# Ledger of designs, part 17: VHH binders against q9fdx1

Target 1, 300 residues: q9fdx1
Amino acid sequence: MEEDGSDWGGLAPEILINIISRLTIQELWTGPMFVQKSWLTVCRDPYLWSIFDLEPWFDSYPESTHLWSPEFEQKVDLMLRSVVDWSEGGLTKIRVRHCSDHALSYAADRCPNLQVLAIRSSPNVTDASMTKIAFRCRSLKELDISYCHEISHDTLVMIGRNCPNLRILKRNLMDWSSRHIGSVPTEYLDACPQDGDTEADAIGKHMINLEHLEIQFSRLSVKGLASICEGCPKLEYLDLFGCVHLSSRDITSNVSRLKWLKEVKKPDVYVPRSGDVAQTERYGHWRLYDERFDIQAMRI
Short names: E, the ipSAE of ESMFold2; O, the ipSAE of OpenDDE; V2, 0.75 times the mean of E and O plus 0.25 times the DockQ between their complexes.

## First folded at step 4 (VHH)

Design Y8b (framework vhh_7b2m_4)
Fold by ESMFold2-Fast, scan of step 4:
Structure Y8b (fold): chain B 300 residues (1-300), chain A 124 residues (1-124)
Amino acid sequence: as target 1 above (300 residues)
Amino acid sequence: EVQLVESGGGLVQAGGSLRLSCAASGFTFSSYAVGWYRQAPGKQRVVVASIYSGGSTKYSNSVKGRFTISRDNAKNTVYLQMNSLKPEDTAVYYCARETYDDLWSGTPYGMDVWGQGTQVTVSS
């Protein structure tokens, strides 16, 4: 059988990226995008926009200082706001990185049927926009707020209270799979604006239908773990990697009550050798390490 | 208009010092990685030092311990302090900005904005 134009959904983000890449910063800041709207006639068909997923683009690019610039954030925000408008309320899945409260607040007001929200590595998203998501996007089933330091336990309370169908939560504090593989030193964990047990209690008390939970590098204690295991009996996957306050014994005793648990990843924090400590510290101190210049450093 | 303008080059004796400056305009300087490159007569342009938005630095082996790159985000300026200069450091020195728009379009990233260069001559 011939493919029935199913690839049109994938082409719309590509066209949007090409248009946004041509705008100067001044053009982004001067208001309505008059000239560019004519180019997007096809992309403005709301039937094309149930899903906005930029993860394939981010997976295609190595980490770069550019991704953490205000210019890049404004481009992501403009794309998200544009897709929200073109979807006419039909958007059900958003997966982006480096967005801000401005675009998320806009989406919250206009996308009541949102089921999936992933906003990994969005340091300028706060409880302000996330509270709005909680109140307006009550059909939310999946939430990934990994590496978002300005989001606090208040967001978890509000999401738990208002999104009863939430089944997947990812609240990881460090990207372990990054090119700088190592445990985060205690000093960096202490700098994270997170109370592990307060967040764990919010999860256990309000997220009773959770099937998948990732809380890598959380500071939760055995009390917080007990709250999660007591409150989330449907858990099938639990990732506690890097949770330094949990012992193997405490984990085993608490997870034994989870009848459907298929996998638990234990803390097993890698202690880097002395040569690796500088890599971990540099990554934690600085937003990005750009390997494009490593080739020249290694030759010499 | 996006611009990088180098200054501070000149003639110096071996063992001497020079400080190069690169003034940036037309973009949010604090958000970009910026590097110093050099090109000697008849040779390819090569990296000397880079400084990233967070302040982390990288140096080529040939200059490590002798050169220091720094930035002043309030002045939109990057500096290269060159100490213990050698005749082999003789080159035109260029300031360059990390590629921006090409990264989003799927084009391989690199340096996209270059200054006009400043000549450094080290006599023996």
Scores: ipSAE 0.000, ipTM 0.179, lowest interface PAE 11.5, mean pLDDT 74

Design Y8n (framework vhh_7nfr_2)
Fold by ESMFold2-Fast, scan of step 4:
Structure Y8n (fold): chain B 300 residues (1-300), chain A 125 residues (1-125)
Amino acid sequence: as target 1 above (300 residues)
Amino acid sequence: QVQLQESGGGLVQPGGSLRLSCAASGFTFSDYAMSWVRQAPGEGREWVSSISGSGGSTYYADSVKGRFTIARDNVKNTLYLLMDSLKSDDTAVYYCARETYDDLWSGTPYGMDVWGQGTQVTVSS
């Protein structure tokens, strides 16, 4: 499907990024009336906003403690709220990081046709806004709540009950054994969910049409895995990387009932992002969720 | 008390070399990507080079690729720009800048919230 190539809503974030990446700092400083006002007017066209995707931007952003600051979160929230307003309820896909309940509740009330929501590394998103998403955005097909430590199993129950077409769930957690990871705040690492089996049971009981599941670094036991494999017969992809309580034998035994399974990532399989340092488990986990290293993509 | 202070500028002949330094204070230096930006007489500011907080990734403007090297020392809280094969077109005031997310809707320039006072580089025979 090449419909994305003709979807003007998908182009608006790319236009904004392209303008920023092509303008020198000189042009940004010296041409505000000609350049900044003009592209902002274009970005306010509601026909351009069916998709709001900042994943490429975050991939290009350097490591920084400031991404976890209240000030940065407020800027993401403001941007998301602005796009929600500009879309006039037309948003179908949102992929952002470091947003909060405030912006997400705003989107839930105004974007009932949302099909894709990715809010990776959003420590101030709780069950409060996620239950509104579940109730209001019933067409949801893909949910990525990786590294969102204030979201509980209650969200998974509500999403499963209210979003029957959910096909993709990414609920990856931080490496709970590592307390010294780059610029990520210790308080956030300490808030990592502890009971994997409660979340596994919610998935198995309520997400029967799931085809893709990622639950990296979950503390689920073989009982939780059994619940998922019994409850989600349509699974084609299962990522259990870092799930230290599962043995290869237990995984092989439980996934044998999944007739459509094409790939399973085992807990002891380490897939490094870089060959020179990536032999370490802690580096590998941090690298998997945070690739903000390519400023070149923003400037050219 | 956040500040950046450049040094190492001066007069050099075409084909010569200079090393610029930027001393950072008042913040955790290793948490921030850093950039060099220059401004030639009568022109606006031009981005030159950037380096990630860890130093693992470096980026260069096409005009300086292969001639300039950006580096950092996170123990000394110092950013460097090593300039080789200098040309008359490299004549400018060179600024050290701290990168952070900036709100495009506010009209603030991309990614740079703290600037040094600048150091003059003059390439002339």
Scores: ipSAE 0.000, ipTM 0.127, lowest interface PAE 14.9, mean pLDDT 74

Design Z1b (framework vhh_7b2m_4; at its last look DockQ between E and O 0.07; V2 from the best seeds 0.00; counts 0 for: pae E 11.0 > 2, grease 27.1 > 24.2, placed apart)
Fold by ESMFold2-Fast, scan of step 4:
Structure Z1b (fold): chain B 300 residues (1-300), chain A 122 residues (1-122)
Amino acid sequence: as target 1 above (300 residues)
Amino acid sequence: EVQLVESGGGLVQAGGSLRLSCAASGFTFSSYAVGWYRQAPGKQRVVVASIYSGGSTKYSNSVKGRFTISRDNAKNTVYLQMNSLKPEDTAVYYCARDEWYDFWSGTYSDYWGQGTQVTVSS
């Protein structure tokens, strides 16, 4: 028999990403995704699957309503489940978007050495699969659950209690860059969590080794910030952009106890959406917020 | 209905050239990789060349530098240009979308043409 003339050892992750990136969004959403047997044989080498990272593909792909469809979610889930199987338990990093509880539960059961999990913009991930991640993936070092509105403070408590090596948490609630794009469902935007202080307390009480925290657009108060600063003495990076209830003075006084802090991103000054307050203490750039923002709310 | 129809086979002298064509129908041709396989008498069917939807190509060692695979998506056709033919190239040549794994369904699907005979005399 004729020998294969190529060395495929370094190409399996690039092959999968390349296949995905070459498909139009319509083909990816509606069409089958066939791989030749020879490509599949290469992709099934467990040594090649310590990392599954689709973030470069999502960053290069234009935003579309198809990304928020049940059909696309099912395809992401199937892809993740396939990579989990091919890794034979060796997967240490997963970065995907638009997955669900089904695929994450599958990964939790089979990838005990998971160190990095990023599931940005996954509206059908709930505390159910995240609790399982917490109990089974105890080596977790980095968690990005930004724009995942069905995840609650219970997940933060469980992750904090069970993942002592957690160093990076990204819990951003609003993607301000996409707010004007009609492709993001309104149901998703309306589901944004309201409980800033409850989540801040969970972080402060249970995530003592945290070095990097992003909680953009959190509704936490000074009390929540105090809990974080008291409970997370190793913080080196703190992103509070869009945290409307925090003043510069509140931030300065609370972060002074963080000896290792290298950078803090403060909330921008802006007029809050609830302009009914007898005195509004925050004013900001109107261009950074919803274009339907009532300009009369800024009237003296 | 998926169909693959090969043509262009025949008898040729060693050192000669031959161009095979495979006309595809019943699927979105431009979205899929397709390949050429061959089977000599008494031997297993083996891959000769593959061309992917993006245009990248792969060749078996025995034909590299002599054969060229190409595609015309407007005509739903894949070609195999065979140069410097040797008696050892004598076989039935098959066009295929075979043993494809569909990530979305978790299943395999096979589609083969009927084959076209290539005979190389010495």
Scores: ipSAE 0.013, ipTM 0.251, lowest interface PAE 8.0, mean pLDDT 77
Fold by OpenDDE, look of step 5:
Structure Z1b (fold): chain B 300 residues (1-300), chain A 122 residues (1-122)
Amino acid sequence: as target 1 above (300 residues)
Amino acid sequence: EVQLVESGGGLVQAGGSLRLSCAASGFTFSSYAVGWYRQAPGKQRVVVASIYSGGSTKYSNSVKGRFTISRDNAKNTVYLQMNSLKPEDTAVYYCARDEWYDFWSGTYSDYWGQGTQVTVSS
């Protein structure tokens, strides 16, 4: 008997919240919102918006020039701002890509409990918004600003000074030779930061509690590495992939100072070209939603 | 002004087929998701099928395999091909513009047509 999936309107809000709370963020955005306006209202319940994570979607979507367009950035900004509003200050994790200072500043002013901020590949995030993050989101534990070329060492200093609970920092830079050719605008690739030692110094001087550090393709020298190893004694994970100015000897001599180090990725490690997982349909989760829930059974 | 005008409804016997059309005007049709809804007597209006701006489709479980939603952007028209109709499909069918179908906006906005009656006899 084909479950009559067409009668959505009779669910009590409490039941709907319970159902929706079990969905992924992607499913939430693409599923319940399609039912009717009343469902949309429920979908905006602050309870649902303590975490905003779009990484699963991005992981399923191949890298493309379109993602780096102003139009796409605007969409992300609008979404992030909406989520920030819906969360009513309860947002603790943000994982997005391709946002700008506009949205991030907005979030900074309204998310004091933010613990995780990942904003990979955000070309128009600058020190302006990140400074706000540093001052207003002092509970930050994880920061991913990989491939954000407009963020400088000054931000790292501010984050270090104001976010004592920071344990994870990802500051990977783009490798123009392998991963990003053809998908990322050339102009942006060319704008990759080159002051690796300055950033390393900032990290070593101000982020004493780091346990996880990724600085892929940094131009840091042995001096920069020494600064990090001296200043971050709690490091357990260090990713130096693509750091071409570091020799094996340089790495061995400096990381030996890290008594808690469990893993170090070295510059000579081959990372296969991200085999683009077949692009999943943007709204594919609708199928899963319809199959998993018997709406009629939950009607009060 | 945004307008949606449904057509194609009527009386049909069980097992029969109908094709509904919705003509849209007053907005950039190709940029919006559109959907078909239906409302049976004494019941709430419910979604039947949706088609996104990119062409992806979604169906309610009750109509999966029987109904097909499609769009012609050149004609600013969305269609609902209804096959293997059942008495339970009897309702007023409405076409709607659904801006909130955009994954990125989070903003709900809709416009509705006046509806077209579909009656399926036993």
Scores: ipSAE 0.011, ipTM 0.247, lowest interface PAE 8.3, mean pLDDT 82
Fold by ESMFold2, look of step 5:
Structure Z1b (fold): chain B 300 residues (1-300), chain A 122 residues (1-122)
Amino acid sequence: as target 1 above (300 residues)
Amino acid sequence: EVQLVESGGGLVQAGGSLRLSCAASGFTFSSYAVGWYRQAPGKQRVVVASIYSGGSTKYSNSVKGRFTISRDNAKNTVYLQMNSLKPEDTAVYYCARDEWYDFWSGTYSDYWGQGTQVTVSS
């Protein structure tokens, strides 16, 4: 095709990108999205695609089971891959939900200057793509892998070892104590990682520059909290909401060592671990959870 | 359903003239840019001329001064007057509404006619 050198809209590139971004975001989830090719030339400017952030849309969008479908995941993956191509390696911030290993591996290979990665609620992201991120995106300063239940402590070790500038980690888990029926598939809730102390130990051993940590609903014990407080002396913010195996005394005695700490969000309840038969009978799903944790705690 | 139907092609001698027409239906014709594309044997389809809803026109360098695009919004028709034809103009000519990129499929989604053959002999 011959290149179109005419000014069809008269709009500054940044204004056109704002218009196109609003159209693409609003239409992505309801049907086919068409963008006139002449506007795509503005959209493909790598200077304008240093940041790709869908979180404002997700924050305002109602929860639905459609978001957890393979079809939706493929749309997010395609969009992320397109933005990676258009950025020509210039992406520094990615914030999406419901992507997969396919799109993240593609981004890891092509975005070495990535500083922020948020991939909340991505059930098909595993240690495979996250290992690539750790190895190839060594400038990472912020990581949010909240609700990514197929990511293990191995990712935390690899990120800690390879990304020395990491200051913000968000590793919130879904509320495993709730059996609500809704947009989140039950199988995904049941796959929630159960060994909080192993993840806490990885954080404490390898993330010495961490300033902000969120681990809501982690099953860590006071042992795991001690590891974090000993290993992360620069912590300014610590979110322990839903960490039911930590008492207020456990928290107070361990966080007192953190010289820079400005805020701690505490759990709303305290549940002792195994051996409390009366409590386990009153909380049936906690009994099943405690049994699985006790089996796992016997690992060597 | 968007439909574009080309007519007016044929065989002409070099230096001759043809007028192509394209009847459009299934969309608000007056609101869209429309144009002509051509595909020579073994080559990729390329733009020839475009006319926008306000009447402004654009031409590829290979046809400037020889071809004239026009539109009649009352008849939902776009025309291509082709003068001083050369053997290099031999192609299937397509009428099209603007080419569009479909983010979900990752492909271009456009609206084309079936084309009309133009053959220019020396």
Scores: ipSAE 0.000, ipTM 0.183, lowest interface PAE 11.0, mean pLDDT 76
ESMFold2 (binder alone), look of step 5: mean pLDDT 81; pTM 0.828

Design Z1h (framework vhh_8h63_2)
Fold by ESMFold2-Fast, scan of step 4:
Structure Z1h (fold): chain B 300 residues (1-300), chain A 122 residues (1-122)
Amino acid sequence: as target 1 above (300 residues)
Amino acid sequence: ELQLVESGGGLVQAGGSLTVSCAASGFTFSSYAMGWSRQAPGKERELVAGIYRGGSTYYADTVKGRFTISRDNAKNTLYLQMNSLKPEDTAMYYCARDEWYDFWSGTYSDYWGQGTQVTVSG
């Protein structure tokens, strides 16, 4: 009955590839497909896999204990490894959650042109796979290792030394006191890194071209902040939300030397917000108290 | 349990019409794309028509303009209306739940019914 559906088999491969490339990973994952040899061949075309981004799917998926299971991690690892194979080394961006060293080591060995890596909430990613990323993916421009508690300052040193084009780092830690993250295993929350200054020193010494830094809930002291501000003169954005050891005075005095800084988010104020039950059903919504500086004016 | 049961096959004269039906049970019928395949003796199985969850349809060139696929989600039933039948349409006709590509596992799952025989005499 539908002309469009009846014509799919008659389209040139280039047109079919164009249509398929407009589907999201979520649509491919949840939708049924006609699987014929020709369709399978098109879906495995390396051209389709320069970017593998599951972040929109994770943002829409309800948070649950299931996401922290070994079974879910194995599925994410299998999916990432499959896309790495289909890309034939062409992947430039990977954004996933709940992967492990197994899939990341596989990607590091096969995707030398990787520019963006986001692996939020991946408790079984360690310095082992991240060291491989550092040595093999030297074109890296953006790294998001938020909520990855097995990654240490050694990864930051290796990435900083080997990825000179890194401009965005997100190393946010979880607020272990927050009730709204009750779906996250307690063992994982307890594993949160305690030494913020060692990580701050690694950033300041080795990541000199950073323009964007997020280190929410870091335990760094004024010494660590000073290291970052001295070592990363190109910073334009600095997010210090939840950094409980920093005073407003410590922040203001240290960030005044950052001549390109456009925005800094402070740790000491956040506003809890309950949602409109009829419209949003959101409770315990948090937002950072935004504070922006004109650094040039402050130096006068 | 998952079941697909085809019916409506039979012997028809060339130029005639026939409707085959497929009754589905054991799964949420409206959530799946469904199709009809056929297999003649000594030949490979051929997908002749498909209907997606949203109502879009596919037809093989061999049947385009002669066959019409439709679904009734309230009755969990799939239909294939066959017009202007030719002797070469003689085959066992199978109802199929579309192959789901499980992207997470990289595996496919489908289900085919027992089939219904259509014989077209010339």
Scores: ipSAE 0.014, ipTM 0.234, lowest interface PAE 7.0, mean pLDDT 76

Design Z2b (framework vhh_7b2m_4)
Fold by ESMFold2-Fast, scan of step 4:
Structure Z2b (fold): chain B 300 residues (1-300), chain A 122 residues (1-122)
Amino acid sequence: as target 1 above (300 residues)
Amino acid sequence: EVQLVESGGGLVQAGGSLRLSCAASGFTFSSYAVGWYRQAPGKQRVVVASIYSGGSTKYSNSVKGRFTISRDNAKNTVYLQMNSLKPEDTAVYYCARDEWTDFWSGSYFDYWGQGTQVTVSS
């Protein structure tokens, strides 16, 4: 009945990120950080590093442009590489944000038993490191690549072919929350993928054991949805929030074949603000969606 | 085997310029941050400039506006263009790859070149 938060294993990542977020690059480069040695000993224990999860820290951290800087990315990469080494190959779960191909390639080579990978908002992760993850981390069960706009459908094909145990995929394209708009660089938001059907087809053809799928703000058509519903018969959860090309009829017709489906989040009413057309056409339109979904009407 | 080989050092008069080169082999150069350090006689080795895999650069305050770091991923080479050289720039210049195996031990780069001597006369 041990809780992660009551163990040093749950506290060590939070302590590391809090210290590293406060260091300058100069302090990282010119000598050792001044820390208590007893604390350092705990953090270097390999048995603490089966799981490296920074999501609770990111959920509590104030949004700022600092998180999108090359300096912050290098700090995250440094942490991930250090934890990979301290784990001695024992990492099974990684949940970070703002990492790059550099650290992820390092993890792929050294963590063959990885089961969970979440790298939300990592604009410098590409198919190069993700292909390596696919070939080396074949035990992968959960993948969250939300808001990673340099990753393409080729990654989905490679993951699907090489990770037969994949059960959870989160490929959300836009964070519509107003809290993220204004702190995220506009160049990053403008890079959001526009082709939903190619990605849907890759999922449907290669991810046969998928139980949970989130593809918020995908531009997939009814054809792409049909591919997913035909190819992923074990789906229990489907999140289609912001998928503007799908009607309620399209969704109901296609999900009726999914015998195990428990919940569907569907697009609702889209109401654009008059006069704000240029802003809303890029990413702001999604903030105007009615969040009320009739889950009971879509539940099988 | 990872190797970093520096070249381009020499003797130069104050106000002069030098271009240092670092040829890398044994790793995927484009995936790593690389940088330049220097060590003056009797002093600690200190950072000069770095360039990240994405091309972003960082400079120490003592060289900002005078030195420029760049990389050529096709040639596996990083460069340091040094302009308006001063006697206090006299040091052995080292190329390093960012290979953090133990951040907390104080060993921040595992792979270093042999260094190239830069001497600036008054």
Scores: ipSAE 0.000, ipTM 0.145, lowest interface PAE 12.7, mean pLDDT 75

Design Z2h (framework vhh_8h63_2)
Fold by ESMFold2-Fast, scan of step 4:
Structure Z2h (fold): chain B 300 residues (1-300), chain A 122 residues (1-122)
Amino acid sequence: as target 1 above (300 residues)
Amino acid sequence: ELQLVESGGGLVQAGGSLTVSCAASGFTFSSYAMGWSRQAPGKERELVAGIYRGGSTYYADTVKGRFTISRDNAKNTLYLQMNSLKPEDTAMYYCARDEWTDFWSGSYFDYWGQGTQVTVSG
């Protein structure tokens, strides 16, 4: 009946808000369970939810196959939808992984002031929810759609046309599963989206204020690179790691026009002769890879 | 298989100290918030201490200042150091793992150990 037996349960809501605002996002996710009803009430306060950022949690969490399960995706979707509700439309930053169209469409409809969206490794996010983001979240400044293979060129066109303040785009196509290994088999590169120049053209034609671009493992040609360098004169950072169709000479000649360029990461890709089954198995749940990947070509 | 095994309970005189421990296996221990609950004879189970992944701690008013929760992620072990023990601290002490599978269900812990008995004589 009483809320006795809780260290925090007797505190005024104003004091609880002050304390909770100092917790990490991980502690907020588990905090309500320790303080009974009072924590649930305070955690639903919209002032706590201008930012929902799980990247520190993912950076500290050991990689496992369970992160790629439907059950984990449902958990992330539930958390995101809950935070959208608690924010009362006040979310300005969302950084999550393994979400789907369901939660992202929900956020697009309710969070018009979104400035940062990172949805890395979300294989079930498609152009359907991203089109809503483009039309509804016009203040977007940063977008990270790395390792989201169901997102196509159409999303880049829509975002570019509708989000004029976009400054940071991360559209990396492959994660080697280790930050210490930059090699990738040709078979895996072939499984990625092949229309690199179409995506590059969308970026160059529509994202004129871009300052930071990452397109690791893109299949763009020198023509696509030229489109980006011509269309995005404000670029300060360009990451082309794994872009196997670009030579160092092609890159140097095209980036020379970028007067504010501070750093360029060039292709530095070792392609092993033998196949890598572990990489195929890790990404087997990603529909785009599954549809075009020929395991017989691996010679395993 | 997920397993939590408590140990270190026993009989202690009022004013004494005990440390109980919980050995965790079958999951990535460092990724979960952990807690200690107790159930005294004829009373409902109560959460007495919790430790979050980031290291922040929670204590029930009944034990604050006397109990200290800690974790050793290298050993997959959770500890509860109990000082200035009182007869009313007599209870079965349970180790718990937090798992946010359904935040809205009101279920706070998904797995509990078998417990370790602490008896404080006066």
Scores: ipSAE 0.000, ipTM 0.135, lowest interface PAE 13.7, mean pLDDT 73

Design Z3b (framework vhh_7b2m_4)
Fold by ESMFold2-Fast, scan of step 4:
Structure Z3b (fold): chain B 300 residues (1-300), chain A 122 residues (1-122)
Amino acid sequence: as target 1 above (300 residues)
Amino acid sequence: EVQLVESGGGLVQAGGSLRLSCAASGFTFSSYAVGWYRQAPGKQRVVVASIYSGGSTKYSNSVKGRFTISRDNAKNTVYLQMNSLKPEDTAVYYCARDEYLDFWSGTYFDYWGQGTQVTVSS
């Protein structure tokens, strides 16, 4: 008889991915399983699922930030729902990409002790599931919603009001690692539907214990920066890379009040006077994923 | 065991039509995106058309208006209807189940068919 694999902690995500990549969603959830029982036994050990973190895998895979498709999202949702079930409510950390409201709502209902949530590049996560996270996962300490363009400032208000221990927020608009430093196209910035000052105001008014903030490529003005610096006196790290409406002087004058500040990443980007007009309606997000998918599908 | 088996290729005159079929087995077909790819001699393999689990379709610019991808979930089969064929359409056509990552290797884990030859004479 095989028992749960107590030595498999570091391999559990790889085993789960291997199983799910080869199984249909119906086979895993509703039909008879054709996988080896030993793999399923390892994956079902609740001790292995206090943490579900796929970021190391995504970081090792070329172009991982552009792998979104409806079918890949469905597989990520399936993995997340399965891990939520196998954790028996014990999940404290979730770091995935390309998930949707369906799996995230499921996790919100079942993982009240969630402390870390990272859902980078998740185009079908909206304020609907994030509102549930805010109300049900009140122990949240770290939130990464970078490249999630369907999430609005309402999520930041709700998270700030309901998660008093939030210390880390990453709300980056663009993946700068996939772009030449200092050459962000104006059309891409225009394609992202974001009100920088409204989001900055929500952060400054509601996230008083914040120690780490990343808001790369935000359209916030000096007023928004002032709101953050006045409202978040505990900030130790501030990343303003690509924030084209902020001058070095604006930054220096506002951050001088932050006595704990250890590092500031300045905009380091000069946006040209003119650029192509881009559609604001999901253009930047959907166009990038569609373009990347075509390249991946053609590459083989 | 996942298998994809292409059929329907052959020799056809320019302006003619062919219908390719891909019979899938070993997985719940209706839950997966499937696509048609082609590779001409001396060229890279390129996507021709894809059909998602929800029924939405996507076509390469070279075949838009001439080719139609469809699926029959009851028969576990995907089809490529090719009309107004041109000599430039000559290639080996492959059926693939798309959008899976082999996380062990860090690459796409594709289930591919053996391919079916399409030759369009001038």
Scores: ipSAE 0.000, ipTM 0.135, lowest interface PAE 14.3, mean pLDDT 73

